VH-VL binders against Netrin-A (NetA). Designs and how they scored, part 20

Target 1, 267 residues: Netrin-A (NetA), of Drosophila melanogaster (Fruit fly) (q24567r46to312)
Amino acid sequence: EPRACIPDFVNAAYDAPVVASSTCGSSGAQRYCEYQDHERSCHTCDMTDPLRSFPARSLTDLNNSNNVTCWRSEPVTGSGDNVTLTLSLGKKFELTYVILQLCPHAPRPDSMVIYKSTDHGLSWQPFQFFSSQCRRLFGRPARQSTGRHNEHEARCSDVTRPLVSRIAFSTLEGRPSSRDLDSSPVLQDWVTATDIRVVFHRLQRPDPQALLSLEAGGATDLASGKYSVPLANGPAGNNIEANLGGDVATSGSGLHYAISDFSVGGR
Key: E = the ipSAE of ESMFold2; O = the ipSAE of ESMFold2 at other seeds; V2 = 0.75 times the mean of E and O plus 0.25 times the DockQ between their complexes.

## First folded at step 8 (VH-VL; framework fv_iluzanebart)

Design m5 (from j0 with heavy chain G102P; at its last look DockQ between E and O 0.66; V2 from the best seeds 0.00; counts 0 for: pae E 3.7 > 2)
Fold by ESMFold2 at other seeds, look of step 8:
Structure m5 (fold): chain C 267 residues (1-267), chain A 121 residues (1-121), chain B 107 residues (1-107)
Amino acid sequence: as target 1 above (267 residues)
Amino acid sequence: EVQLVQSGAEVKKPGESLKISCKGSGYSFTSYWIGWVRQMPGKGLEWMGIIYPGDSDTRYSPSFQGQVTISADKSISTAYLQWSSLKASDTAMYFCARRDYPDYGYYMDVWGQGTLVTVSS
Amino acid sequence: EIVMTQSPATLSVSPGERATLSCRASQSVSSDLAWFQQKPGQAPRLLIYGASTRATGIPARFSGSGSGTEFTLTISSLQPEDFAVYYCQQYNNWPYTFGQGTKVDIK
């Protein structure tokens, strides 16, 4: 059934302001590392050098095939706070999707939350959870569908596949009333936002780095503190303990978040 | 030129009503949260509440809920803080402040000069 | 609501010395933290936002650091005009809250 005469969905994130809680090189030159083909390559970021700068504006700028722009966080530590991206749309939009495109060879996120605001960034509510450990980290089952009484609630998706270069959230997928959005005030409110916030909680362990640890003869105890601490239930958005899995191997690995595009489909 | 201009100092008696104002200029008044901060004599700053004049969405800090009324008149770009019955403990300096949006991330970027309210019997 | 705790309450330092002010949040506020300076009879003046970004026109001797629950304001070489009260404020979520203030005065 038709919902509108002429589609006018656009990338509402294009050229929109983005604020990152952490940017590589903001406190001076820092080392970051990429992982490809069982190899690790490390480089320097420095916000004072345009050639080695990875600012948040790269998330919403115009990309071209010759120059892919990238935002990079500071290297992740086990005692550090979660990394956040905050996107201000400036107006209310009805959102169809939120997509984060990883930079080439970027370390891969494992656990993260997308929040939205409908009050111009004054308060935030969960929009989508992603984790290989939805129950442990977020207290939610890994589900692709919602019943009628819960269709306005955030779900948790298990994003564990290797080689996935983008993280995508379709706002209406699996929601019973989505076929008749015009008759659902609940889903109309659900898709409406003025701002989007992404909170990154933890990274996947790189396969090449794990092989390097085994090859070097350093025993890796899979039962040790390589994971984030359990989360408390409640309305607190990013009230999550620091990434406990940031041991020496993770801290020295140059692991960081790196995103080349932050896209939001809306009208 | 963005600025907030507050009404002048007030001297009142307990039980009287009062409405103080904060006039915004140089920006789109209806597109920014504007709020009120109290500073009691010799004490620190505390948030009272905040309003979005575009739709009158109003939020209060818990300790001020029911104690004051925050409102705005968008036709004259003015926010208000009002008491129906003043107490001596309302003696303080009151500041209004605008929250930045959407650039540079939600901090308070413009402040009024302050309004001293004195309540004495 | 998120409680912001500043320390010390008073910091006595000589001009030219380094001052370090601490602010702790009762729960993570990410990097949504601002520092304000206030002199007697004046409105607060924004120094730092986003935990570490200097506001326009703020001298380089002011720097902020921290994320999550612990934050620091550093004044690398105090000038006579820097003796004031300093407040941290979180803006991660409503209600916004201030710390109780740190007075920096001359030794």
Scores: ipSAE 0.632, ipTM 0.835, lowest interface PAE 2.0, mean pLDDT 82
Fold by ESMFold2, look of step 8:
Order: sequence, then structure tokens, then C-alpha cells
Structure m5 (fold): chain C 267 residues (1-267), chain A 121 residues (1-121), chain B 107 residues (1-107)
Amino acid sequence: as target 1 above (267 residues)
Amino acid sequence: EVQLVQSGAEVKKPGESLKISCKGSGYSFTSYWIGWVRQMPGKGLEWMGIIYPGDSDTRYSPSFQGQVTISADKSISTAYLQWSSLKASDTAMYFCARRDYPDYGYYMDVWGQGTLVTVSS
Amino acid sequence: EIVMTQSPATLSVSPGERATLSCRASQSVSSDLAWFQQKPGQAPRLLIYGASTRATGIPARFSGSGSGTEFTLTISSLQPEDFAVYYCQQYNNWPYTFGQGTKVDIK
């Protein structure tokens, strides 16, 4: 009665080095804000105070499983660059998933890209796109047809349709050759990576009631192009970002990226 | 202590071949990219290319593709830069540098002392 | 490839004064930006990595800032040993590229 070995994937990200391009409180105390039940609450981050620090180490730490610890970026502003997380696996893994777990009450990402490297971080290629505006922002259809001619290509998904606390990428889902991976050099290369990079482009717009609680300047920050907004009168309600007009306002809403776990299933 | 020690200065004629070396010590040689940077007299720094000794994956900057060969011998923890036929314009200082294994970024953290190559007729 | 442009080409500064050096990338390099100091006949010396993080042993008078495409190196109180050429380098994607350098001369 021979038993097949169940493929045993491990969290290859556990205890792996991770670098964030932005961490709240790195240059002194900063204010950050969250929304819960349509109400904004703001707090202080400060890397010199352990009770108010949110370092990148929290993304791959042992405590993420039973005691939620968070990495938090600096608040997003219209003049800021995209926020990046870079994870080094140290060797080649065949990956089955990449998961980002949001912190409790975290502002939700809308637009982001997962990249991979197969050359230990020397060069990078797209692995997965997420956006409510895939075509407009990334030049890709939101429901890309999946066949053998494009099963090795990065796809774009709309994270706002499933309202969940995690952002998940299944590397093989919907790819025809995945059921016979051993016979597909193309998909074997597709799932292989040495490093993962996540680039956050935009946050989701806050709920309407949360907008009523914004401090002075926070409303103008929402028009900065760092937030997704629905069309007012368009045929498809999520196709166009807010009208920015001229200069981008740089006041802070306090909204930021906050992730408690960065998991990568690999073998 | 992590170190990169380069071979000594060279004086050559145009048309001659040359292979200069960069020996790494104090770290796992096969687990880090190591590359070469040229500095012509009175000029700035230019990336030439980079190699991963673990599998010999080698990349060149476009202006140096086909002009030089970068290689490594992992059994003696040594990277090489070589020319089949030197030109007078190859007169320069050449540095090797190691790329950090990604704890805090992918920056060049260790440099060799440099090898001066003089090519004149 | 990503073009790195430094300005000014030469900066004349009196000892004790502040020096400000600029580096611009032709496309975003996130925070994957390093600053190096080089004196004649020597290897480059790493000052700043990750755009703003001081390398081990680098005096506090050196600071870096910026992200994306615009970066600045500041020397807050120039010392005699700081007269050198300074290079920025991106390591966001291969090929890695240097700026052409900024020479900091005594005024």
C-alpha cells in the first residue's frame, strides 16, 4: 500500500533577511493613523521606544504566529516614493505562495507589484500585480485569459473584490501545466526564486465616514495619486484615479502600509 | 575579516593578453556576487561586470560586453578579469568589489585595493 | 540602463561649512542608492547605503536623504580629510551604474 509523499512546503521567509525602504519612526517620532468602524485613530511610532517601534524584522519573526507584531511604513504622502519590502531567501526555492498578512485595522493596499529574482537580487521580474485598475496602472487585463501561451506571465488581480485581511498570490493557480509541473520547464522556471520584492503603489481610499474624521490636510493628501478612487460617472466605477489638477498636496493623512507577516511557501 | 586582495600592478604592450586576480577571504566566496570597476586616469568609476562564483553566472555592462572576460575559480576563492588583446585605452586602475548578501541591501561592501594596468608601446 | 547624474561637477567649500551634493536617477531606484568617497590612489570608501544609512565607522557629519530619483549627500561641517571626489551608485537593478562624480575642493 504505497503512500505518495505529500509535497512539504515550508515558510521559506521565516527568519530570512527583509529590508523595508520605509519604516515608521526611523528619523524620530512620527504620527500614524488607522481606521476602525469608520473612525480614524492616530498614534505615535518611534524606533527608539520598543513599545512604539514597528521594524521590518516583525515581518518574518517567530512571534508573528501567536503575538501579532507589525512592520509599519512611514505615512504615505503625495511626494513620497513607493514603499518596498525586499526578502532574500538565500537560495533557489520553488514557490507555491506569497502572502502578506495585514495588521489589525491597517489601511488596505490597493495597487502593488510582487517581483522575483532568480539571480540573488541582481535583476528582477514581475511575479504578480494587484490593483483595482490593472489595465490603467499596469497595462494588464484584470481577468487575463490563462492558456499555455501565457501561463508563465505575471497576472493582475483586484484585491478589493475579496475583502480579506491578507493579500495572497498562488504561483500556480490557473496555469494549465501546473498539474504536470515535472514535465514543464517553463513553469518550473516560473516558480523558482531566490528573492522576493514587494512594491506598494497605492492604498485603498478610506471609507466615506472615515473621511469625515480627517484632520486638516488629510483630505488633500487623498487626492495625491497614492489612493485609489472610484469614478464619479464612469461606465466602470474603479477605472480612474482622483483628479489631482496641478501640484500634489503633501499634508499627511497618517495612512501607511502595515504588515504583520510576510510568508513564502517554498521547497 | 572579509578581504579582497588583488594582484599587483601590470605594465604591458598593446596586443598582449592579461589576467588580473581578486582573492576573497573571510567569507563564503560562492555565495556573493563579485564584480569589477574600471577607473581611467582622471576619470570616474565605471562598472564592467559581475559574477556569482557559485554557478558562474556572469553579467557585463553593455559597453564592456565582448571587451573582457570575467571568471572565477571557486576552489581558490579567486575572481579574474582578463583581456585577450590589450589596447592603450585599457590603461586604468581596476577594482574588484563584493556585493553584500542582502541583510541591509545589495550594496558593494568590500573593495579590493586596486590593480594598476599600464598599456603602452 | 539607469543613468545617474551628479551635480555640481565641482564644489568649492570652506572648512567647517556645509557641503550639499546631488544625485539624480533616470528612473526610480527606490532606496537602493549608495554614496562613496574616493581619494587619489585609493579604493572607494562606502559612506551611505540604502540612501540614508551611514556605513559603519562613518562620522555623523555625513548624511544622506532621498528616494526614487532624487538624492542628496550632506556633509554638515566639512573637515580637511573630506576633500575628495564623491560618487553615487544605484544598485536597484543590473547593470549597476555610478554617477560621474562631484569633486569637493577647498575654497
Scores: ipSAE 0.670, ipTM 0.850, lowest interface PAE 1.6, mean pLDDT 84
ESMFold2 (binder alone), look of step 8: mean pLDDT 91; pTM 0.920
ESMFold2, look of step 10: ipSAE 0.422; ipTM 0.742
ESMFold2 (binder alone), look of step 10: mean pLDDT 90; pTM 0.917
ESMFold2 at other seeds, look of step 10: ipSAE 0.490; ipTM 0.756

Design m6 (from j29 with heavy chain D57E; at its last look DockQ between E and O 0.88; V2 from the best seeds 0.00; counts 0 for: pae O 4.3 > 2)
Fold by ESMFold2, look of step 8:
Structure m6 (fold): chain C 267 residues (1-267), chain A 121 residues (1-121), chain B 107 residues (1-107)
Amino acid sequence: as target 1 above (267 residues)
Amino acid sequence: EVQLVQSGAEVKKPGESLKISCKGSGYSFTDYWIGWVRQMPGKGLEWMGIIYPDDSETRYSPSFQGQVTISADKSISTAYLQWSSLKASDTAMYFCARRDYGDYGYYMDVWGQGTLVTVSS
Amino acid sequence: EIVMTQSPATLSVSPGERATLSCRASQSVSSDLAWFQQKPGQAPRLLIYGASTRATGIPARFSGSGSGTEFTLTISSLQPEDFAVYYCQQYNNWPYTFGQGTKVDIK
């Protein structure tokens, strides 16, 4: 039977369960900071106050362009773990896209990995890498060439070039057998998932204006491996030398991951 | 309410076969992984393996691969742990546990009461 | 396999005092960590999941913290019924693994 009345793909993430490894304000009021009109501004999150809470459920709710809901991680520190989002789709879907929409004025991620599971979250495999340093951080070339022998492999993209508020992965783009998916068991398996996990590794450096407004603790955080660094000739050029010291754990940069929508196209 | 009810205690001799059961109720049995955990006398907990009853996809911890068989019959909402030839070292308490999914993550939220297996000459 | 290491092996504390139990993972498990209580002759009882979230019906004196490789279970005011063995378990990736347990003795 023709399926003209049934949509080919839906947002499988809508109202789906999502777990974040870190949420701003979970252990009491915290300071977080963001960009606004090229200035850094700081605010307070607190999970006990609904007006200052940014829970993971905001990722999969209905977004209204006039009242955007937002999930925010705790501020990123040099000693912290990577931040993860885990989305349970509830069944096997054939996926066409995974999209993360940044909250207004959110700090931008630089390096992250999308994983998928086909066994309801028991085990995970890479689905897409993003980084300004794909080779260095993930051992993969940026914009890997495509052929039938590697069309089922995760690739790495440089997210920092586009000036967009969303991070998007098209599961079939640039894969030769995508033109006839029904005849490719390999690619059918490639797009199949029951769960999606996003692991954030690094934030982008703030623009120069925002950097000038950071407190001493914020400067210490920016020297950590949780922020992208300029490429340079030799090992010393990959990370800033440790000179921005101080015991300022309570006065860190306040920069964090902030996502308003986690969308997954599937059927 | 969600329950896992295990079969009763067993006293066996080395070399005998055994199949113990874990019956789930109060939830959609086929939508959750069910796992088995061994606790030897006076020792801690150790994972043996886990099964997804809808399609019987099964994973074993490395030390138990080939030592036991985990299976399920979804028509009666029951998971099984089976030995073809028991050893005295199989004397232990065996628990089944359900793995949750969704809003709260992938942790073990419901446990059976345990089945004591005693293997002695 | 991800190895989970608990310390101390035994913790002796007086009723009403704070007890702190540690759990270390051999690699990051993000926040995919659960704490269980097991009393003699009983099945494990879930206390904490997601590293810090109390399971339904668990008293407020139990709290969890940590992420990545270092985790802590705290009992803020130890009660006589809290005598038990406590296990941490990671569920970040299969095979799931338990720590060896911490026995809490009421002094």
Scores: ipSAE 0.515, ipTM 0.784, lowest interface PAE 2.8, mean pLDDT 83
Fold by ESMFold2 at other seeds, look of step 8:
Structure m6 (fold): chain C 267 residues (1-267), chain A 121 residues (1-121), chain B 107 residues (1-107)
Amino acid sequence: as target 1 above (267 residues)
Amino acid sequence: EVQLVQSGAEVKKPGESLKISCKGSGYSFTDYWIGWVRQMPGKGLEWMGIIYPDDSETRYSPSFQGQVTISADKSISTAYLQWSSLKASDTAMYFCARRDYGDYGYYMDVWGQGTLVTVSS
Amino acid sequence: EIVMTQSPATLSVSPGERATLSCRASQSVSSDLAWFQQKPGQAPRLLIYGASTRATGIPARFSGSGSGTEFTLTISSLQPEDFAVYYCQQYNNWPYTFGQGTKVDIK
């Protein structure tokens, strides 16, 4: 069947402005922690020290073994707000994917939303939800079938624990009109954006070894609803909403969001 | 220097039409949202609406939807606020403001000097 | 609309003292919060954006803090030129909204 020649998609996020709502060390030196092979190690971030700085602009620069860059949020606390990343593309792009590459040893986000704007950041609409608790957190079924009547709607993926270190959203996957995008005004509008915003709601629970090594304050963080925990058995029970954690005087867990690359396929 | 210069004070009677202006200079006018803010005498600030001059996309705060018209003429770098029929309750100071964007986020960085509109018989 | 509530309505402070202004949002606005100063007969002046970042030319005695739904503006050593009305504004999503203002008067 006839196909129009279209340009290849490029990384529209390269060198694009990005703003994080939280950056490790922005309020003075902070302790952050990571783990590998179930061993936790902690370090210091400080925005006044370039060697210990993890700014948001690291998300849109090229990385390699000689120039690895990483953005890190402040450690997650029960009293803290959700963490956001806001990316301005500068113009309208037709997007095919949004990918977040985790930093080494970073815990995987469990619950998050990707939003888009078509009005240069004035207003935002959901683009993709991720959660192990889609209905509870976002009011959406975990697996929504795609038909022509709702192919322009955001879906929620029931996140599992994959062995890969990235979070990926394909804007056109499973959408019937994607094979003829040039002739689908609805789907062209769906993939069009000037800005992308990622809102992190919760981290995945650490593996059992990392959980056992958490500080007392870190145990409070895990109970605060900032981490996904199994729901209590029962139609009315919801121990996450019960805010099972206490107050945290410091961020003793050190667990945080850490992303090394924010890439967006667009044309 | 980035500037927004508004048209001068207006004295009008109820029922008259009015169009006040906000001219931008020192920057690429079509690349920024321009908004209008009302301040009634002795009262606080209220967002009325905002326009993106490149394509004239316009948004209104709910209480102003249908009450005023916001427009722009990008060929002369000017945004407008317009009433088809003024009321005495439209007596207020009106400001325009530019929304910045980019590495510093989305915030209002430049304000016009204000246009006083007085509506009385 | 996201409702922004400021407190107190009026704050009487002597020069050299600390002034603390509060702003509460009806839902999370992340860090998309600005503070403006308005002196009588003038346009608003941007003080703080991103909840805590001072705009260019703003003296260090002005500081902002908070995220989500609770925000504060602090003037650490009030100067005579600082008496004015202060507004918070969210820019997380349209429509943008102002708080009703806090008037800072000299005691």
Scores: ipSAE 0.340, ipTM 0.696, lowest interface PAE 4.3, mean pLDDT 81
ESMFold2 (binder alone), look of step 8: mean pLDDT 92; pTM 0.924

## First folded at step 9 (VH-VL; framework fv_iluzanebart)

Design q1 (from m3 with heavy chain G102P; at its last look DockQ between E and O 0.75; V2 from the best seeds 0.00; counts 0 for: pae E 2.1 > 2)
Fold by ESMFold2, look of step 9:
Structure q1 (fold): chain C 267 residues (1-267), chain A 121 residues (1-121), chain B 107 residues (1-107)
Amino acid sequence: as target 1 above (267 residues)
Amino acid sequence: EVQLVQSGAEVKKPGESLKISCKGSGYSFTSYWIGWVRQMPGKGLEWMGIIYPGDSDTRYSPSFQGQVTISADKSISTAYLQWSSLKASDTAMYFCARRDYPDYGYYMDVWGQGTLVTVSS
Amino acid sequence: EIVMTQSPATLSVSPGERATLSCRASQSVSSDLAWFQQKPGQAPRLLIYGASTRATGIPARFSGSGSGTEFTLTISSLQPEDFAVYYCQQYYNWPYTFGQGTKVDIK
């Protein structure tokens, strides 16, 4: 009798099409900023110049150790929409992981969702949530325990507690039936996808008080007629002194999403 | 060249059945979603439903669920839209359209020429 | 279901002038938005996909912009052949939905 062929493990994302909803420099030259040890270093992106171009193609191409390639979104403006990456695998794969590698010095995401499709991108379901505020933003507990009754559900993880340079989702970690996947139709369906969509909701917010102190030039500027420093325990209000603690803290900062590799392990 | 060619105009009475067709050519028929769009006289475009001929996965817009049947015959690269009992309100132009996948997203890239269905007593 | 709302319902523009059409989604559709042109008695014609990418063979006077919930189609120098109804359509998630259409009348 013929024996079934067990497919080899592969990076299913390699050379797969990726569409980004936002790419730095797509409408002309733009400014973006990197952060290292809380110091900003700003640069220019421009899609018409290959040396200053950060296209979505960089996410799934072959990176080499001598030249890391990045996709970069446009800087967030504080009034824009979420940023989305959509990856089409072309066929059904059983997935073991989804990994997003941050670019060097990239601003860090705080809140995002990985979705999957099993119908070639027609409809989407949650696969994994990430946030420092899992309950507030997604209505889910952080680090939920998994048993057989919920091993097919998306969970929420806090990406900010471990300070790592990549965002990783192991599709089977902590799911009881994973040890015998061939005998679990529930988990076989859970790991199956034709497409992956990542929606970035928020970047990690710098400390508002520290940011305002740096931008205002310190407390001594108050005597010279500069903006007042917001009170640490005071409520945000309508007066001009409090407004710098709101959406302005991210506007003009050059904060953006920057990913060097989008990889998906599957068979 | 990728094409969708629809069957010709139909004139029917209320209560009759009808099956109209959309034949695809120039591409792998089983690898793309094919959908149906209704346009009532003087009105806008409305999605009815969509089918993936490779596995016959079929989805309907809520207002059309149970009103029509969408099917495909992959051996002749043809999708169908079918009524078991026509109503006068089914008088409209019906378009088929192919959804692209995956190079540039999930947009409708190829349209049939349309089939006019007239239902009158 | 994601509701798409277009404005204005009718737009009268002289040849050579700029036309701007608006489309608003009831929830974010990211950049999964297409614009179609339809002339009387014809099938819809794809103009823009991905909110801002011009389809093959579409003249440069057509441009799209926006993301999330607010989108625009701009015709930078209206030509007589641009008389038509224009529809936006989201393809972010099923069911896909069209806007109600904007009729462009050439004065």
Scores: ipSAE 0.694, ipTM 0.865, lowest interface PAE 1.5, mean pLDDT 83
Fold by ESMFold2 at other seeds, look of step 12:
Structure q1 (fold): chain C 267 residues (1-267), chain A 121 residues (1-121), chain B 107 residues (1-107)
Amino acid sequence: as target 1 above (267 residues)
Amino acid sequence: EVQLVQSGAEVKKPGESLKISCKGSGYSFTSYWIGWVRQMPGKGLEWMGIIYPGDSDTRYSPSFQGQVTISADKSISTAYLQWSSLKASDTAMYFCARRDYPDYGYYMDVWGQGTLVTVSS
Amino acid sequence: EIVMTQSPATLSVSPGERATLSCRASQSVSSDLAWFQQKPGQAPRLLIYGASTRATGIPARFSGSGSGTEFTLTISSLQPEDFAVYYCQQYYNWPYTFGQGTKVDIK
């Protein structure tokens, strides 16, 4: 064959720059909360204190079960913006996967979008959608099979099925031409990226015991649409958006996004 | 030191062509987007377009698409802004700017000194 | 195209006073928001990037805040050299766009 050298697949995200739109403790000491064994526990983050700091660099450093580092966003609120992670790979890679590993005991995301750029972060296109409410939130079926006409389109998957500690996107899974990638210019372009952007929209609803232990603002946060809740009369999963409205701002839940590893397989 | 140096002021008549330049130094020219920003007399800043000299990928803001040509010569680390036929309304100050990548985000971190273009009869 | 709207158009303040400038985006730009200062006859000068991070060499009296669609630049104690026009600029997605500017004048 005429191929002389192809680089091995690597974690292209290792030690790559990552920018987070929100980091716990960036505006001074803040209170954040976790849920473990139906109990709420709250702690303090502060970016000026290395022992209580959860910076974005934790996403792309070395992690293992004995030395886990964690990025944490500020607690989500009804008045707050979505939370964004932006990873710059520095050059073009052909990607095979994007994986986000949750921190231990982290609240779980429900709805999020992975975008990619092929122009060094100038413009962005959807790469993968995740939600328990794919059709309602993103206008896409939860598990769209790809035909040959649309095998280079973003799909939507339910991160709660199955319940896992990581969110994983395989760039070529379920795409008919993937077995013959070298002969598919459109799939070659599909897997090519210089940058990855993750936009977190909503957390999953905490378990009932954790909800009972939320401080005063937790119920309002559920009403603000920052959590997915089950429909009273509708599809399975966290499908209900509780829209209570009003002028009241709240910031008391302590729940947030927490990711220990942002891995990108590429060459 | 990272630096962008633009060509000197121009005085032109309507209908003439013009090509102004922005020379980058102190960094890898082909690894950064370079953009052009217009400022009409007494007005604010407007993005015109941007180029990646490494592969000549060029993008324009909608109102400038087809109105100007942005190009680069990577052998001499220079970006260009070009008109085929100037109008009096092209009278403005033109800045080039480099976009940071990849270490700290996508903001414009280095600016040229500006090139004043005056178009009048 | 994401429209950036600044307010007020002009702000008349005395030296030593606090100045607050607003910038609103027509849709979320996350934290990809920069503030620039421009004096007559000069190129824009980067003050803040990432909505809240001061650029190298920028005095501590300049601070930025906000995310999503609402952003603020604050000058805590205005100095004579701070009288200029200030622009916000989003760099979340191309085309990048500036606000129309806020002129900070001596009262």
Scores: ipSAE 0.772, ipTM 0.894, lowest interface PAE 1.1, mean pLDDT 84
ESMFold2 (binder alone), look of step 9: mean pLDDT 90; pTM 0.919
ESMFold2 at other seeds, look of step 9: ipSAE 0.067; ipTM 0.609
ESMFold2, look of step 12: ipSAE 0.609; ipTM 0.827
ESMFold2 (binder alone), look of step 12: mean pLDDT 91; pTM 0.923

